# VH-VL binders against q86iv5: the designs that were tried, part 11

Target 1, 237 residues: q86iv5
Amino acid sequence: LDSCSICVDFVGNSLNDLLNIILNSGVIGTCGDLCSAVPGGQIVDTVCDLLCDYVGVDEFIKLISDVDPDPIYICEKISVCKTNDNAAASLDLVQINPQNGTVGGTFTLSIAYTVTNTIATGQLAFNIIDPTGNAFGDAVLLVQQSPEQYTQQFQFQATPSEQESFPNGLYTVQALVCEGSCGSPHPNTYTLANGTTTFTISGADSSSMSGAGSFSGSSQSTQTGAASGSGSGFALF

## First folded at step 19 (VH-VL)

Design aa5
Fold by ESMFold2, fold request of step 20:
Structure aa5 (fold): chain C 237 residues (1-237), chain A 120 residues (1-120), chain B 111 residues (1-111)
Amino acid sequence: as target 1 above (237 residues)
Amino acid sequence: QVQLVQSGAEVKKPGASVKVSCKASGYTFTDYVIHWVRQAPGQGLEWIGYIWPLKGRTGYNQKFQNRVTMTRDTSTSTAYMELSRLRSEDTAVYYCARVPLYSSGWFDYWGQGTTLTVSS
Amino acid sequence: DIQMTQSPSSLSASVGDRVTITCQASQSVDYSGDSYMNWYQQKPGKAPKLLIYAASSLQSGVPSRFSGSGSGTDFTLTISPVQAEDFATYYCQQSYRYPRTFGAGTKLELK
């Protein structure tokens, strides 16, 4: 609904298409030249054109073409997303339940954190590192997250897939709260807090292959703020 | 009540041009894109192009790029399509249709159609 | 340009039948988990009427006997049960990218 979240979502979904159009087209003189070529229906054209016109086509192309583009950074440079170099937070809890489970079992990751200076545009992110060193994870966008205590819960089922087989052994969960994209080298990016926990998978295997894993999230807070949930299981940092 | 009311039937000779109007009512004209689609006798639907009334931006099917001009008048909520250097194969029914700006791009309402006959 | 292959070109049915019409795009019309395929009904002498948008969403006022399904390149419009007013021509249309393109149409005729 808010301009920052709309921008981050658009850039995240359309960045590769925008880069391909910029690199493969001749001169691009207007936002219409660029944005009408992006697939994804009228809504993508509309959002692209509005953002592009806001900064001008030449500046928009420059931002998209940056050597290390990321959606949050691009939307901050467009000035649709705000930054706070003094953002501050702490992690109160990083907990996984059960701590000992089986392949096919359901795990709940609970993260509680306290914001002490507004997170203007940032992330709550986590990685799960399996016993062989393979990592997968997710992040939720945090927009104008005011000083308050927040909780977020994620559930996943340890169903083997081509991306993660869920071998027996010790798993490490890493959680980060960040201003900006977690792990990004860009300006205005800070790791505000981090935490870890572990869990094990032992015992039965299912021998079945089901496909890619997915996460669902929920949050509970004592104040209203902008937050976004869910994603897919790729390592984020 | 959303309505798109088009101008009446036209008969033209080869080489002439035609300008079809599409008057919108019952909604905020600048919240939608106006597209033009034609249908030759006994044939299917062919997309011609669009005009975005808020921005004045147009985009045309390359088949028509050098012969079509789309304009609008926001004060009268009216879109126009002008097709020049007419040929007999331009004989068709021409429709305007609208697309919501925050949508996947479906044509939710259509005009009644304007029949163009191009004959010597 | 995305070519839309619609099958069959025509079919005959009786009132009460289940009818299935297919549409295949020459490339995927999915974007960010949504499918950019729409279905229209056209009766002779009239403008097309939107039935289904985003592959499976019914337009307001369209009876639930119409349904759409599919993703990627393969899409289906189903009419069950067919009613007397459903004899018409049906078109699929992709709104994934420009130029917008339509299938050639499927004429549903009374047996």
Scores: ipSAE 0.654, ipTM 0.875, lowest interface PAE 1.3, mean pLDDT 89
Fold by OpenDDE, look of step 19:
Structure aa5 (fold): chain C 237 residues (1-237), chain A 120 residues (1-120), chain B 111 residues (1-111)
Amino acid sequence: as target 1 above (237 residues)
Amino acid sequence: QVQLVQSGAEVKKPGASVKVSCKASGYTFTDYVIHWVRQAPGQGLEWIGYIWPLKGRTGYNQKFQNRVTMTRDTSTSTAYMELSRLRSEDTAVYYCARVPLYSSGWFDYWGQGTTLTVSS
Amino acid sequence: DIQMTQSPSSLSASVGDRVTITCQASQSVDYSGDSYMNWYQQKPGKAPKLLIYAASSLQSGVPSRFSGSGSGTDFTLTISPVQAEDFATYYCQQSYRYPRTFGAGTKLELK
């Protein structure tokens, strides 16, 4: 994992914990005071310490305490993630299979897009809107994507849960390619491309009710890029 | 070979202080966090605290916050734990152990332990 | 603090048996898809030895007869088949947050 991905992952996963610590601990004088209180094992503490020490505890707290904290933006502000205000991309394909499915069925969303100017730090995001207007989705972090064509697949099972009941009807898929976090109000954030498609869900498939809709995003990114060697060195900085 | 070698057994009176050393060898001292864990006779394991060798940053179990001080000497790859205002309940074997910086936080190597006896 | 409840406190077994030890955390010790649970073996007069880390990863040099499983709050250490050298005390430990906490231990004795 690159340092940007590590940063975004850490901030994203620990944001609420960090906020709670800041709000409840009173005066935080050092990065150590902050980072030692964050759950998630030694790696979380280590990453937190490195990031915090890079900018100083006061600036780090300030960034985390933003009204709309954005992990990508935070990592850009601390110069771990890069920005490109000239990033450019187009959406080539948004396809969902099957076009007509049933409750309990598995759906595969395929998104193809072309980068024409490097995406420094961004997202490929999608939202699925059910017939009632409830939306669910996911996003993939994009780091230093050079001009090329890319494809991403997402898979989900239409199993009813507390989060989504999967009513019968017409569903809308929205796909977005962004520099920065899609929909973020922060600087250096741009929607580069968007597209939509639709699919239908009809009837209850009598098959086994067991599966909670876990979005297993198997990103088979066929990045043909050169498998540089597995050197395990977490050299963040 | 990775080794953590601790100082010898200590006998102290209540109210006294003890300082235990842990000398590391066979690896890069600054790439691991040193933790301290104690075990009272016939009892389980109790975490005391940690020290980051490179920065000297420490974290303590609140139970010991006002009585424990952890230090290190990077030039000698040695960590120290000082416990003050000793009580009979502090009678235990004290262990140092290392944790990799980029890990989920397991204790992969331990010292041989230092026996502390606190008695009147 | 995260409380670790280990069961049983003691267990008798014969060489060749399958042994299971359980550990329950008072709250989830999962983070970003990983479980921050470790298992140790301790013999009398010796320091603990790491067996399993991250719930199911076998420490280098540890025999494959040791295995760990579980997620969230419930974890299991399995020894199969038990060997003569396996009679010891076993501890679970969470590394999810501070303070680090251990189970009370399970003593495995020869039947």
Scores: ipSAE 0.718, ipTM 0.889, lowest interface PAE 0.6, mean pLDDT 91
Fold by ESMFold2, fold request of step 20:
Structure aa5 (fold): chain C 237 residues (1-237), chain A 120 residues (1-120), chain B 111 residues (1-111)
Amino acid sequence: as target 1 above (237 residues)
Amino acid sequence: QVQLVQSGAEVKKPGASVKVSCKASGYTFTDYVIHWVRQAPGQGLEWIGYIWPLKGRTGYNQKFQNRVTMTRDTSTSTAYMELSRLRSEDTAVYYCARVPLYSSGWFDYWGQGTTLTVSS
Amino acid sequence: DIQMTQSPSSLSASVGDRVTITCQASQSVDYSGDSYMNWYQQKPGKAPKLLIYAASSLQSGVPSRFSGSGSGTDFTLTISPVQAEDFATYYCQQSYRYPRTFGAGTKLELK
């Protein structure tokens, strides 16, 4: 029921459809003109209309039409997500297991972090950089993360895909804890902590396999609240 | 005990108009959207449009855009659909149905239907 | 507009049979990992009744012999085992975007 999480999920899922409607429709006079055209059933229309009416259709369109549209930033400007310019955190652990694996194998990334000043709206994010310099990753949304210790786990299977071929060699994992969207130039955005680790893949290369990339996240976290991140293998920052 | 009760059968000439009512009871009228769907004799279901009682917002199937008007009266929990410039092919049963605001968009309760006959 | 192709247009079955009805949308009706396909049953002279929503979720009070599956463009309603009261017309309906559209219907008849 958290308005901030609902807003970020809506914007993240519907942003491209909203942009296309704005570009194709020219002048839009009401929130209904915009929101009824968004796919995704009644719930998407309802959430769109409520957010749009909250700030007014002209401001809503302006925020969505930003050159670098950022769901967290948009929801902060709408004022359903809070900011904290004094947010603070540290990374306690960035660990991947196994450190030496194979194509097709399952890797578990464990991240532990300590919040020392509330993260109002931010991300726990990671990139994995393959031996050729290509990157993929994921993030989870952090909403009103009070000062305490948190853990998060991510699992992926190293199955070659269009996004990532998983060549043999050394991989670098970068983890970030952020207020705002990690890597974003927008106001009220800060990298609070970062950490790295490495792992290797050996045995088989991407030329012998094909398939679609997939991430599944699981958590041993003590955190409260809902968080959403990218479900794709593209780099997030 | 959710109920949608529609107005009675209508017989009209081509070129006339009809206004069908849909009175809701047993729930909070403004928590749902009212949709209208018709069914010609021996035929399938055809979506006409919706009205959102809380906002007064409407949306119409383009096929009917120039001939249909949907309204509501929140004080009586009643939705209305008016179809103008009637043709013989408008002969059908007209249903109202409701959709929860926080749903994927299914029609969970339907009115009993209003039979419209358009005869020359 | 999303066209819905429902197959077959009619079929005959005996009580106890397994029946499968398909619905194909002219474009994907998936959004954010959810499928926006619903199924209705209609008996002569009666309003439609919701059976399945969100492709696979069973409406309260609907017998468990009804099930739905599928994603993207291809969806299936299954009735197993068919009972005497199941002889009716079945409609798929997409709620992905406006205008809402229905399949042409599948009439299930007693063999």
Scores: ipSAE 0.603, ipTM 0.854, lowest interface PAE 1.5, mean pLDDT 88
Fold by ESMFold2, look of step 19:
Structure aa5 (fold): chain C 237 residues (1-237), chain A 120 residues (1-120), chain B 111 residues (1-111)
Amino acid sequence: as target 1 above (237 residues)
Amino acid sequence: QVQLVQSGAEVKKPGASVKVSCKASGYTFTDYVIHWVRQAPGQGLEWIGYIWPLKGRTGYNQKFQNRVTMTRDTSTSTAYMELSRLRSEDTAVYYCARVPLYSSGWFDYWGQGTTLTVSS
Amino acid sequence: DIQMTQSPSSLSASVGDRVTITCQASQSVDYSGDSYMNWYQQKPGKAPKLLIYAASSLQSGVPSRFSGSGSGTDFTLTISPVQAEDFATYYCQQSYRYPRTFGAGTKLELK
């Protein structure tokens, strides 16, 4: 995959480890001092060292140590990812199936969108807002998406967890297409389009489970256009 | 075919030093990291450290930090491990092994091993 | 350091048996959904040989009777059916953090 995607994936997965190493380690004089301490096997060390050497260890530390570190923004600042302040897109469809489901059931969110001016580095993201206002979601990275129509799918299973109990009621889905990280205040970041839909969960009350800690929701992504990338866990924006 | 060919057996007295070589062939030397692992007689495997030939970067198990030095010569595709202030407990077979830069960190090819005997 | 607890330390089996060897890490070796656990076979007088990488991926040229499974802290190597050439010592190894660490080994002896 391309250098931008590799950079964003690395920073996104390793940001907390990098920050902890920077804040708690002694003098960091080389990229090796920093990168050898990052967990995740040889590939993580390799990518860390290459990116760090590309900009220099002092500049890399500054970028990671920013008050609002953002993987896409960091990769843009080191010039591995491009920006387009004139990116433009619209949402054609935000659809969830089934629209009426049960706790433990699997829901598929389908999003169709049209890019009208290239998205250089951005996201297709969603939030699911439960009846009590609690939210969870996910996102996929968009790199150099030329003007075309695209479709993307996300899946999750409504399995209760400490983070989301999946109460009965009406759920709101919010979808966003962005240049830059959705919801970020950083430069070169724009919400290009947004859309909503709803679904319901009915059936047994999820509060009767052995607490939310034994269950969790998950999401999956499927690409059908030029877009690529993957998300992990739930995203909030 | 990938090969890692190590230098021959060594016999040393306590307090001396040893330098073991590991000559790589059949692949691009700088695309891989070289690790060193030892095995005392009848015992398990113990990781000593690595050298990254492209960068010259090394990392050592803290147990050996003040006694081990790893170097490489990219012109001969050879990695070296030097262990100083030898003790009888350093008697072991010493292996080099390579790790692909794009991997989770598995040791995909190993040298044949170099037997070091440290005895008074 | 991540300690690897490998069990059993030794076992005996006949040709045709199913053998399971376990490895427990003192902390999770998962990163971004991948497990950083590898398995090696070592025959007497020989260097170790990679069998399984990333918990469950079979190395090229390794017979399909070898398989690996697990995630987080708990991992297994399964040999089914055991063949006469499989007597050896087996090691797990984590590649999640430095220093790299190995299990103490499991010696498989044919009855």
Scores: ipSAE 0.604, ipTM 0.852, lowest interface PAE 1.6, mean pLDDT 88

